# VHH binders against Chemotaxis protein methyltransferase (cheR): the designs that were tried, part 15

Target 1, 268 residues: Chemotaxis protein methyltransferase (cheR), of Halobacterium salinarum (b0r4j5)
Amino acid sequence: MTDFQTLLEFIETETGFATSYYDESYLDRRVSARMRRRGVEEYAGYLTLLEEDDDDERAELLDTLSVNVTEFFRDEKVWTALRDVLLELADTVRSIDIWSAACADGREPYSLAMLALDAGLDPRNVSILATDIDEDALARARAGRYESTRTADISDQLGFLDNPQEYVDREGDRAFVVNDRVKDLVTFERHDLITGDPKSGFDLVACRNVCIYIDKQYKLPILDTVSKSLREGGHLVLGQTETLPGEVKERFEAEDPRIRIYSRVADT
Short names: E, the ipSAE of ESMFold2; O, the ipSAE of OpenDDE; V2, 0.75 times the mean of E and O plus 0.25 times the DockQ between their complexes.

## First folded at step 5 (VHH; framework vhh_8fcz_2)

Design m4 (from a6 with G50S; at its last look DockQ between E and O 0.23; V2 from the best seeds 0.00; counts 0 for: pae O 11.5 > 2, unsure alone 61.3 < 65, grease 25.9 > 24.2)
Fold by OpenDDE, look of step 5:
Structure m4 (fold): chain B 268 residues (1-268), chain A 122 residues (1-122)
Amino acid sequence: as target 1 above (268 residues)
Amino acid sequence: QVQLVESGGGLVQPGGSLRLSCAASGFTFSNYQMNWVRQPPGKGLEWVSSISYDSGDTTYADSVEGRFTIIRDNDKKMVYLQMTSLKTEDTAVYYCATYDRWGSEYDYFDYEGQGTQVTVSS
């Protein structure tokens, strides 16, 4: 076992991060980047650092390894299209069920909730399930508190909405808290997209970042799960740069391939 | 060490064609969707095209759809961008990109890519 593999085993065992699901090369790049930031050159040295119970470093590492959707309304074109999807759904179904898979810190599911409310949908007819494998991420998501940073202005992110103050409360100059009217639409649950059971009945599933760094052998199980979780005619939205593997492409019809929105087709 | 090396750029007239190449190394190429992105002068990076790990799905930005074609060779660890009907607005530095550049709050440089300059001018 290499020093790097030993490090990965430690990470998986001690943090619960499923390193085995990820491409090793991806993990190496991400871990190495983090090591550089900490001024550590050797994997063994970094392992020692992590073993010394540096919880802060472990948290930072996990954040580095996880491609988190860390922006509200990232890719405005997608969200503009999603508004139309929601409006269409509101005309066709009694209740809209949405699944935000790999929701990370919750900005995506909250964006979905805000979008629904902003579009004038009845909150009683919208339900959003947000799942992630990372319990810490879910805890952050449940808190619904976000801070602007030097590189990320929450106010700017929320600028997609006409009246963002209807959905978030300010705490000082930099902090924002998603209010209860938005939170009430979202339920958080731990779920493993690779090994967990498919869900069912969703009208819209957002899976925008989970597949980009996962080893390809697990991409199909993820997309299989997602595809089974959608009703016929349901909508899938992927990451802007993400494409469907050939193996599952026949399960979907592109609604807008430019922004990675697809419709679930009937099984043949 | 992960490396992406772009080539094939140059100066062309509007309506011309270019073929860009990207040589990938240092990672399991066949496991990854590959992308082309570009940075026009004075602008940020914009997505151009993607191809799935098995070439089963290709996608293009609206601005290039119908004119550009993305191709990959997993055996050679190469990704290509065939550009036709080039326009002045296609002028940019073109990069072959993995997902490590995207989707994170923090920009981690985990590979070195120089990009290749494409200039479309009469």
Scores: ipSAE 0.006, ipTM 0.239, lowest interface PAE 11.5, mean pLDDT 86
Fold by ESMFold2, look of step 5:
Structure m4 (fold): chain B 268 residues (1-268), chain A 122 residues (1-122)
Amino acid sequence: as target 1 above (268 residues)
Amino acid sequence: QVQLVESGGGLVQPGGSLRLSCAASGFTFSNYQMNWVRQPPGKGLEWVSSISYDSGDTTYADSVEGRFTIIRDNDKKMVYLQMTSLKTEDTAVYYCATYDRWGSEYDYFDYEGQGTQVTVSS
């Protein structure tokens, strides 16, 4: 094992940060930034510092490694606004078709399903399609089983709901399993947003995983696919850090630009 | 190789202004959304602002909206952060950044420079 690989193993063991799930170049840049701040030029020397440190440098390193990740009901003001969107849709359409595009391990589509049930919608009138290109992520999503870690407490994430026990079952000490009541609303499918067959007729599309593809050669086809999948007046929700380039922005009216919820207008 | 070089930081009193700059090279700059992120002392990275590749759209964290303005110049391959009405809470190392990876992460920043220090104190 290289000195760097030994360091990454120590970090994962001692901090709970899952270094094995991230790109090594990403990790190296952030580890190296801490090393420079501490005046350490070798990975082995930094490992020694971490082994001897009573959590000060370990905590600073964890803060440097951390980025926002997918969780249930992330950014609660968005989900409060989405509840109102679902209630409006329930009053105006017979059947609500929702697409969670690039759904990752399924927390977003399950949050949508839980929100619909919590808002009192008839489950027979709600259908959520959840898609991603990553089959391993989809397999985890279909299982609907999530474990709390030192850095990610599933109970806290579900705190948006008053009665989360209606939607998830506890399994052992750390695991939460989305129950069949919620799973019945969601269908998982592999779909490539760039090359896959077009979709249409959705009332709501959540597209909050695409901000990491910022090159317009990829982003424009994705946004074009998402835009065309919505019916006129359908709703789009984006992540906080995502932008709508001018080429696409004309297809939408902002319902609330601060929370990135939009309505599709007629195409020219 | 992508390279981002931040500058323009410094020590400022509360209520003051600064303009941060980021010089970009090693990629087709006009294809990429650009972002500012910051790391306050003893805290993790937090997102500040983003601008679309064509400047057609901008978005801001709630804590800075109305005070900060993100600007880009595709001809010069520059992105800027105009900061006004600075508060002590704005003290941080500021980085410009891109996203460049498909995955299950919502707010994954992959390329960032070495940063520029902004200190706001009485």
Scores: ipSAE 0.402, ipTM 0.754, lowest interface PAE 2.7, mean pLDDT 82
ESMFold2 (binder alone), look of step 5: mean pLDDT 77; pTM 0.793

## First folded at step 7 (VHH; framework vhh_8fcz_2)

Design n1 (at its last look DockQ between E and O 0.04; V2 from the best seeds 0.00; counts 0 for: pae E 9.6 > 2, off the site)
Fold by ESMFold2, look of step 7:
Structure n1 (fold): chain B 268 residues (1-268), chain A 121 residues (1-121)
Amino acid sequence: as target 1 above (268 residues)
Amino acid sequence: QVQLVESGGGLVQPGGSLRLSCAASGFTFSNYQMNWVRQPPGKGLEWVSGISYDSGDTTYADSVEGRFTIIRDNDKKMVYLQMTSLKTEDTAVYYCAAGEDYYSGLEYDYEGQGTQVTVSS
């Protein structure tokens, strides 16, 4: 075992963070950022700091590893295209079933809900299932309360919408709360994309920016599960930098490969 | 000591070509996505192009797509930007940047000091 692998095993054992599920390059970048902050150049030296837990370094590392940065309407060109997808679905299906497959703190499923309402869809005909393995993230998602920080302005993120006040209420100077009109479209559930029961019958699945963190050996199982959850003709949207692996790719046609929106084709 | 050192900038005529280079040191280069960003005179930063850690994917701003090509060499710890069909609006200081993303982002772990590209008659 390398010093880095020894460090990762210690982290998993001591903190419970499942380092074995994550891409090692992702882990190394986050670990290296903490090592730089602490002035440590070697993994073995950093392991010593963690064993001694000087200055609460274990907690700082866990926070860095566990943070899933999301934003409302991430990559606006995608959301312009998704509006058209939702309008097409409204013309072709009785009700629209959407799955946000790794929803983190809920901004993606709420963005989908707001987009559907803003596009004029009947809320009785739209249902969004939002899932994640992180129960703490789901609790924050259910609350639907977000605070602007010095580096992340919630008001700017909502700027994709002309009238965000129809969907989000302000609380004080910096807090924004998704209102009941939007929350009513979204159901949150814990689900493990690697080991969980299969789902089916969705018209649109968003599985964005999940695989960039996950060890590549799990990418195929995750995307296989996601692809099988769609009905024929259903739509898959991935993150801008994510690709479909070989066998799964054959199940799809690219609607717009530049923005990673795909249509499920008939099995052959 | 982390360094990103850009080079290859200069004065070029419209329609001309340049190849920018970025030499990296002091970090595990192959673990980072690499990007080029630019700052036109008197304006803010704008993202130009990105490349994944394994060269498996490349991305380009609409304004440069089809004209610029990003390349990386993990063995040499180098990133390049091959620029062709240059226009006067491409005049800027070009920066090499390393981070988690290789598309449309302006937040990076490491940034260079830049190299000037001037496109004029």
Scores: ipSAE 0.010, ipTM 0.373, lowest interface PAE 9.6, mean pLDDT 85
Fold by OpenDDE, look of step 7:
Structure n1 (fold): chain B 268 residues (1-268), chain A 121 residues (1-121)
Amino acid sequence: as target 1 above (268 residues)
Amino acid sequence: QVQLVESGGGLVQPGGSLRLSCAASGFTFSNYQMNWVRQPPGKGLEWVSGISYDSGDTTYADSVEGRFTIIRDNDKKMVYLQMTSLKTEDTAVYYCAAGEDYYSGLEYDYEGQGTQVTVSS
């Protein structure tokens, strides 16, 4: 085992970050970048640093390793289409069950909730399950508090909505908190998309940008799980850079391949 | 969705040229310094070049200075790397990376999947 692999094992064991699922090259780049910031040149040295119970550094490392693709209403064209999907579902099913897989800090599931409410759906008929393998991410998600940065303005992100103030409360100049109206639609659970059991009965599953940095060998299990979790006729939305593995492609029909929305077809 | 999609890589002979492109989307492109980084086989990540928010400043690693040129188009949300006089040592996966820092070798907020550049006779 290389020093780097030893480091990854430590990270996974001590922080819960599933390093084993990620592309090692990606992890190396990100870890190395963090090491440079800390003035550490060797993996073993960095491991020592982490072992000294530097919680701050561990947190920073996890932030570095995390895919920062979480935004409210990321890719507006997708969310416009999802609005239509939700409206269609509202006409066809009694209650809409949505699964936001790998929800990270919760912006996606909350976006789904806001979208549903903004579309005029009855909150009693919409349920959103949000899952992630990272308990810390889920804790952040449950808090539903987000801060604008120089390059990420939460207000701008929420600009997709006509009346964002109906869904979030301002906390100072830069912070926003998702209100209970939105939170009540979302339930958070820890789930491993690779090793965990599939779910069932979902009308919509969002699995966006999950596989971007995941090792290829685990893409199939993820999509297998997702495909099994959808009802016939249910919808899958992937990230813009993601495609269905060949092995599961026949389980889906493209609704809009350009924005990566698919329908689950009946098994043959 | 944040996307950085690299293209233009390939196989080229020493002394040859390649032009890499990176298409960015899903974030405020003009708020980020854009960088090219590369990872040679069996080696760690190496910073190659950076360009400031408004293209007013370009920097290069010593190893590529005079041979590579970084360009960005904020209107198109594109960043390019023109590589000339390629050497075998330039063989690597090249990544487009966006960050707020002006310093090379730091953390990046976004990074693409990379494009393979192979320089071989």
Scores: ipSAE 0.013, ipTM 0.290, lowest interface PAE 8.2, mean pLDDT 87
ESMFold2 (binder alone), look of step 7: mean pLDDT 86; pTM 0.877

Design n2 (at its last look DockQ between E and O 0.05; V2 from the best seeds 0.00; counts 0 for: pae E 12.4 > 2, off the site)
Fold by ESMFold2, look of step 7:
Structure n2 (fold): chain B 268 residues (1-268), chain A 121 residues (1-121)
Amino acid sequence: as target 1 above (268 residues)
Amino acid sequence: QVQLVESGGGLVQPGGSLRLSCAASGFTFSNYQMNWVRQPPGKGLEWVSGISYDSGDTTYADSVEGRFTIIRDNDKKMVYLQMTSLKTEDTAVYYCAAGEDWYSGLEYDYEGQGTQVTVSS
């Protein structure tokens, strides 16, 4: 067992972060960045630092490891196309069931809910399931409270919508809270894309920007699960830097390959 | 000793072309998403384009899509930005960056020193 592997096992044991599912190069980049910021050159030294119960460094490391990059309406071209998908679904099915898989702190499922309301869909006919393995992220997502920082302007992220004040309330100078009208569309649940029970019957699944961090051996199971969760003719949206692996690719037709929106075709 | 070294900038007329290069060293290049970002005069950084680890997926800001092409060569540890149909608003210092960040929040693990591109009559 290398010093790096020992460190990863300590992190998993101490925090429950499932380091064994993640791409080793991703983990090494994040750990090494923290080590450089702390002036530690060796994994064993960094492990000692973490064992001394440095609560600040443990928290910083976990934030770095577990936080996927997230924002409201991430990659705005995708959201323009998703509006058209939602309008098509509203015309073709009675109730639209959406799954935001690996939803992190909830900005993606709330963006879906806001988009549906902004497009004029009947909220009684839209249901969004939002899942993640990280219970702390889900707690933040359920609260629906987000603060602007020097480098992350929530108001700017919401600028995709003409009238974001219909969906979020300001609290003081920097905080934005998703209102109940939006929250009512979204249900949050813990779910493990690798080992969790299969889902089915969804009209739209968003599984964006999660597979680039996952060990290659788990990417196919994740995308297989997501593929099988869709009804025939249902839509899959991936992150713009992600692709479908070979055998899963055969189940889909690309609607717009530049923005990673796909339609599930009939099984043969 | 991580280094990202950009080159290929210069002065060009509107409608012209340039090819920027970025040479990487001191880290496992294939483990990183690579990005081009730029800083126009008197403005903050803005993301231009990104390319995934080894899947070959590419993304572009709306302002450059159809005109710029990002390319990477993992064997040579190089990233390129082929720019065509250049406009005066493309004038900026262009930086090569490594990390997971290809949207407007510009948080990268490594950044180069930049290369100046000036589009002017």
Scores: ipSAE 0.000, ipTM 0.246, lowest interface PAE 12.4, mean pLDDT 83
Fold by OpenDDE, look of step 7:
Structure n2 (fold): chain B 268 residues (1-268), chain A 121 residues (1-121)
Amino acid sequence: as target 1 above (268 residues)
Amino acid sequence: QVQLVESGGGLVQPGGSLRLSCAASGFTFSNYQMNWVRQPPGKGLEWVSGISYDSGDTTYADSVEGRFTIIRDNDKKMVYLQMTSLKTEDTAVYYCAAGEDWYSGLEYDYEGQGTQVTVSS
């Protein structure tokens, strides 16, 4: 075992971050970047630093490792299409069940909730489950508080909506809190997409930008899980750069391949 | 953020030529085989061409062999598809796709949004 692998094992064991699921080269780049910031050149040295109960550093490392690519209404064209999907579902099912898999800080599930409300759907007929393997991420998600940064303007992200003030409350100039109207549609729970049990009965599953940094060997288990969790005729939406594994392609029909929306087909 | 952005598509007459480009970012480009795939109207995705990590190996679908040429520039993180002698049946959305193995079929790690190619008289 290399020093780096030893470090990864420590990180996984002590912080709960599932390093074993991620691409090692990705992790190396991110860890190395963090090491540089701390003035550490060797993996063993960094491990020692982390072992010395530097909770602050562990937190910073996790932040570095966590891919925070989530934003409200990321890829507007996808969300426009999802609006249509929700409207169609509202006409065909009594209650819409949505699963936001690997929801990170919660922006995606809240976007789904906002989208549903903005589309005029009855909140009593929409339920969104949001899951992530990271409990800290879920805690952030449950809080539903987001701050604009130099590189991410929350107001701009919410610009997809005509009246974002119906769904979020401002806290000063930079912070936004998702209101209870939106939160009431979303339930959060911890779930491991790779090793966890499939769910069932979902009309829509969002599994976007989950596999881009995950080791390729786990892509299939993830998509197998989500495919089993969809009802026949249910919809899957992936990230814009993601593709279905060959092994599960037959389980889906492309609704719009460009924006990565698929329909679950009946098993043969 | 991983991005594959295709460009160069358009309307062309049969027998014409187009050059597609794909700009890659957000991943180690040289660690991936690059492919072009396409989806004709009303049909499934089909593989068109692939090029190895270091451009040492290229391969083509029978339907495009001799007409299309795939090239890559690892320094620029670009993949190109030179299409010549275009046919109406080449009409499709063309996607740039990154993977480690194109021999397994249409299994890729990353895929772009595509560019429309229409061949019509």
Scores: ipSAE 0.000, ipTM 0.251, lowest interface PAE 11.4, mean pLDDT 88
ESMFold2 (binder alone), look of step 7: mean pLDDT 83; pTM 0.844

Design n3 (at its last look DockQ between E and O 0.08; V2 from the best seeds 0.00; counts 0 for: pae O 11.3 > 2, placed apart)
Fold by OpenDDE, look of step 7:
Structure n3 (fold): chain B 268 residues (1-268), chain A 121 residues (1-121)
Amino acid sequence: as target 1 above (268 residues)
Amino acid sequence: QVQLVESGGGLVQPGGSLRLSCAASGFTFSNYQMNWVRQPPGKGLEWVSGISYDSGDTTYADSVEGRFTIIRDNDKKMVYLQMTSLKTEDTAVYYCAAYEEWYSGLEYDYEGQGTQVTVSS
């Protein structure tokens, strides 16, 4: 085992970050970048640092490794289309079951909840399951507290909504907390998309930007899982730049391939 | 944030020329083979051209060979498709698509929103 691999195992074991699912080249680039910032040249040295600097450096490393694609209503065109999807579902099903897979800090599932409420749907008829492999992410998600940063303005992100104040409460100048009206629609659960069991019966599954840096060998298991979790006629929404693996492509019909919304077709 | 943004599409007469551009961001551009794919009306996605970073090799679908030229600029993170002698059957939405060099044979990892190319008299 190389020093780098030893480091990755440590990271996975101690932080819960699923390094084994990510492309090693990606991880190396990101870890090396962080090492440079800390003035460490050797992987073994960095491991020692992580062991000694338990909380702060580990947190910074996780931030470095994490795909920063979490934002409210990312890709507004997609969310506009999803609004229509939700409205259609409201006309066709008694209760809408949505799964936000790999929900990270919860902005996506909350966006889904806000979208549903903004569309005028009865909250009693909408249920959103949000899952992630990272318990820390889920903890953040459950808190539903977000701060604007230099690079991320929460107000701007929520600008998709006409009245965002109906869904979030301000805490100070830069902090926002998702209110209970929105939170009540969302349930959080730890789940491994690669090794975990498929779910079932979902009308809509959001699996967006999950596979960006995931090792390609695991893309199929992920999409297999989500495809099995959708009901016939259910909807899958992927990230803006993501594509369906060929192996599962026949399980879906494109509703709008440009914005990566698909319908689950009956198995042949 | 991974982005592939295509541009340069439009309406052109048969025999005309267009140059498509794709701006890439949010990923290590040099690690990916860049491709152009297209979706004609009522048809599935079809591969058009690819250009490798490692080898610099260019490849083309038979239908566009000799007419289209793919170019990439790694410094600018751009990929281009010079289209000449356009035909009506070239009408399609054109997408920029990327996959990692060492994962040959797999599906594209990234794909843009596309740009419309219409060839009509």
Scores: ipSAE 0.000, ipTM 0.246, lowest interface PAE 11.3, mean pLDDT 87
Fold by ESMFold2, look of step 7:
Structure n3 (fold): chain B 268 residues (1-268), chain A 121 residues (1-121)
Amino acid sequence: as target 1 above (268 residues)
Amino acid sequence: QVQLVESGGGLVQPGGSLRLSCAASGFTFSNYQMNWVRQPPGKGLEWVSGISYDSGDTTYADSVEGRFTIIRDNDKKMVYLQMTSLKTEDTAVYYCAAYEEWYSGLEYDYEGQGTQVTVSS
């Protein structure tokens, strides 16, 4: 085993972070960034630092490795368009079933819930399923508590909404807690997009900004899973910079590819 | 050794055109989504355009949609950015970037060294 492989094994053993799903080059980039910040040049030296955990470095490393979606209302133009999608769905279906796939720490599904409430939808007619493979991320998501950092101001992220105080309570100067009105719309579940049980019948699936550190062999299976989870005419939203490969794109019709919202077409 | 080498930058008047090129080597080019990102003077990186590994899909930032066209040639391991109707706001260092299958931010697996585009006077 190389020093890097020894380090990855330590991380998985001590934290439960499932490195087997991750591209090793991505993991090395994130580990090396922490090493540079700590002034450590060798993996063995960094391993020693992690073993001692004197400066809370294990937590800092995990935060770096877990960069999925870290913002409420990320890419605000998409959220403006999603408001229109939700209003259309409210006029055309009895109840709206939404899936936030790979929800990380929960900001995406909570943004969907806040958007639905802000658009005036009846909360009894909106259900959001939020899934991720990482149970620790889901535990943080269920808590719904977020702290601003020096580089990420939660208040700024919530600025998309006119009245964020209707959805989030402040806790001190830097912490924000999603209130029960919003939490009641969201159910969190562990789900593996590749190996988990099939899902179906959703009107809207958000599979946005899925972390590129997931090994490339899983991209098509993941997109196949999300494609099959939508009813005909259901909507898929991707991140601004994400693309649909040609093998999957034929299942969708673009509404506006610049904001990455698609409609599922009939399966033949 | 992985390399992305940009070229084709230069000085151009507003309303003009340029075509940027990016030559890739040292990795399986056809497995990656390719992107252009740019860094305007005194500002952070901003994403410009992306193209799927099979050219089946393209995507553009709102600020360049309709003016820029991304193209790739997997046989030659090249990606291009055809820029037209250039504005002074397009002045930046342009970088070619790659990530595996899909992208979740401005972080990329590989980035080039950049080529300067200046739109002035």
Scores: ipSAE 0.010, ipTM 0.394, lowest interface PAE 9.8, mean pLDDT 81
ESMFold2 (binder alone), look of step 7: mean pLDDT 81; pTM 0.823

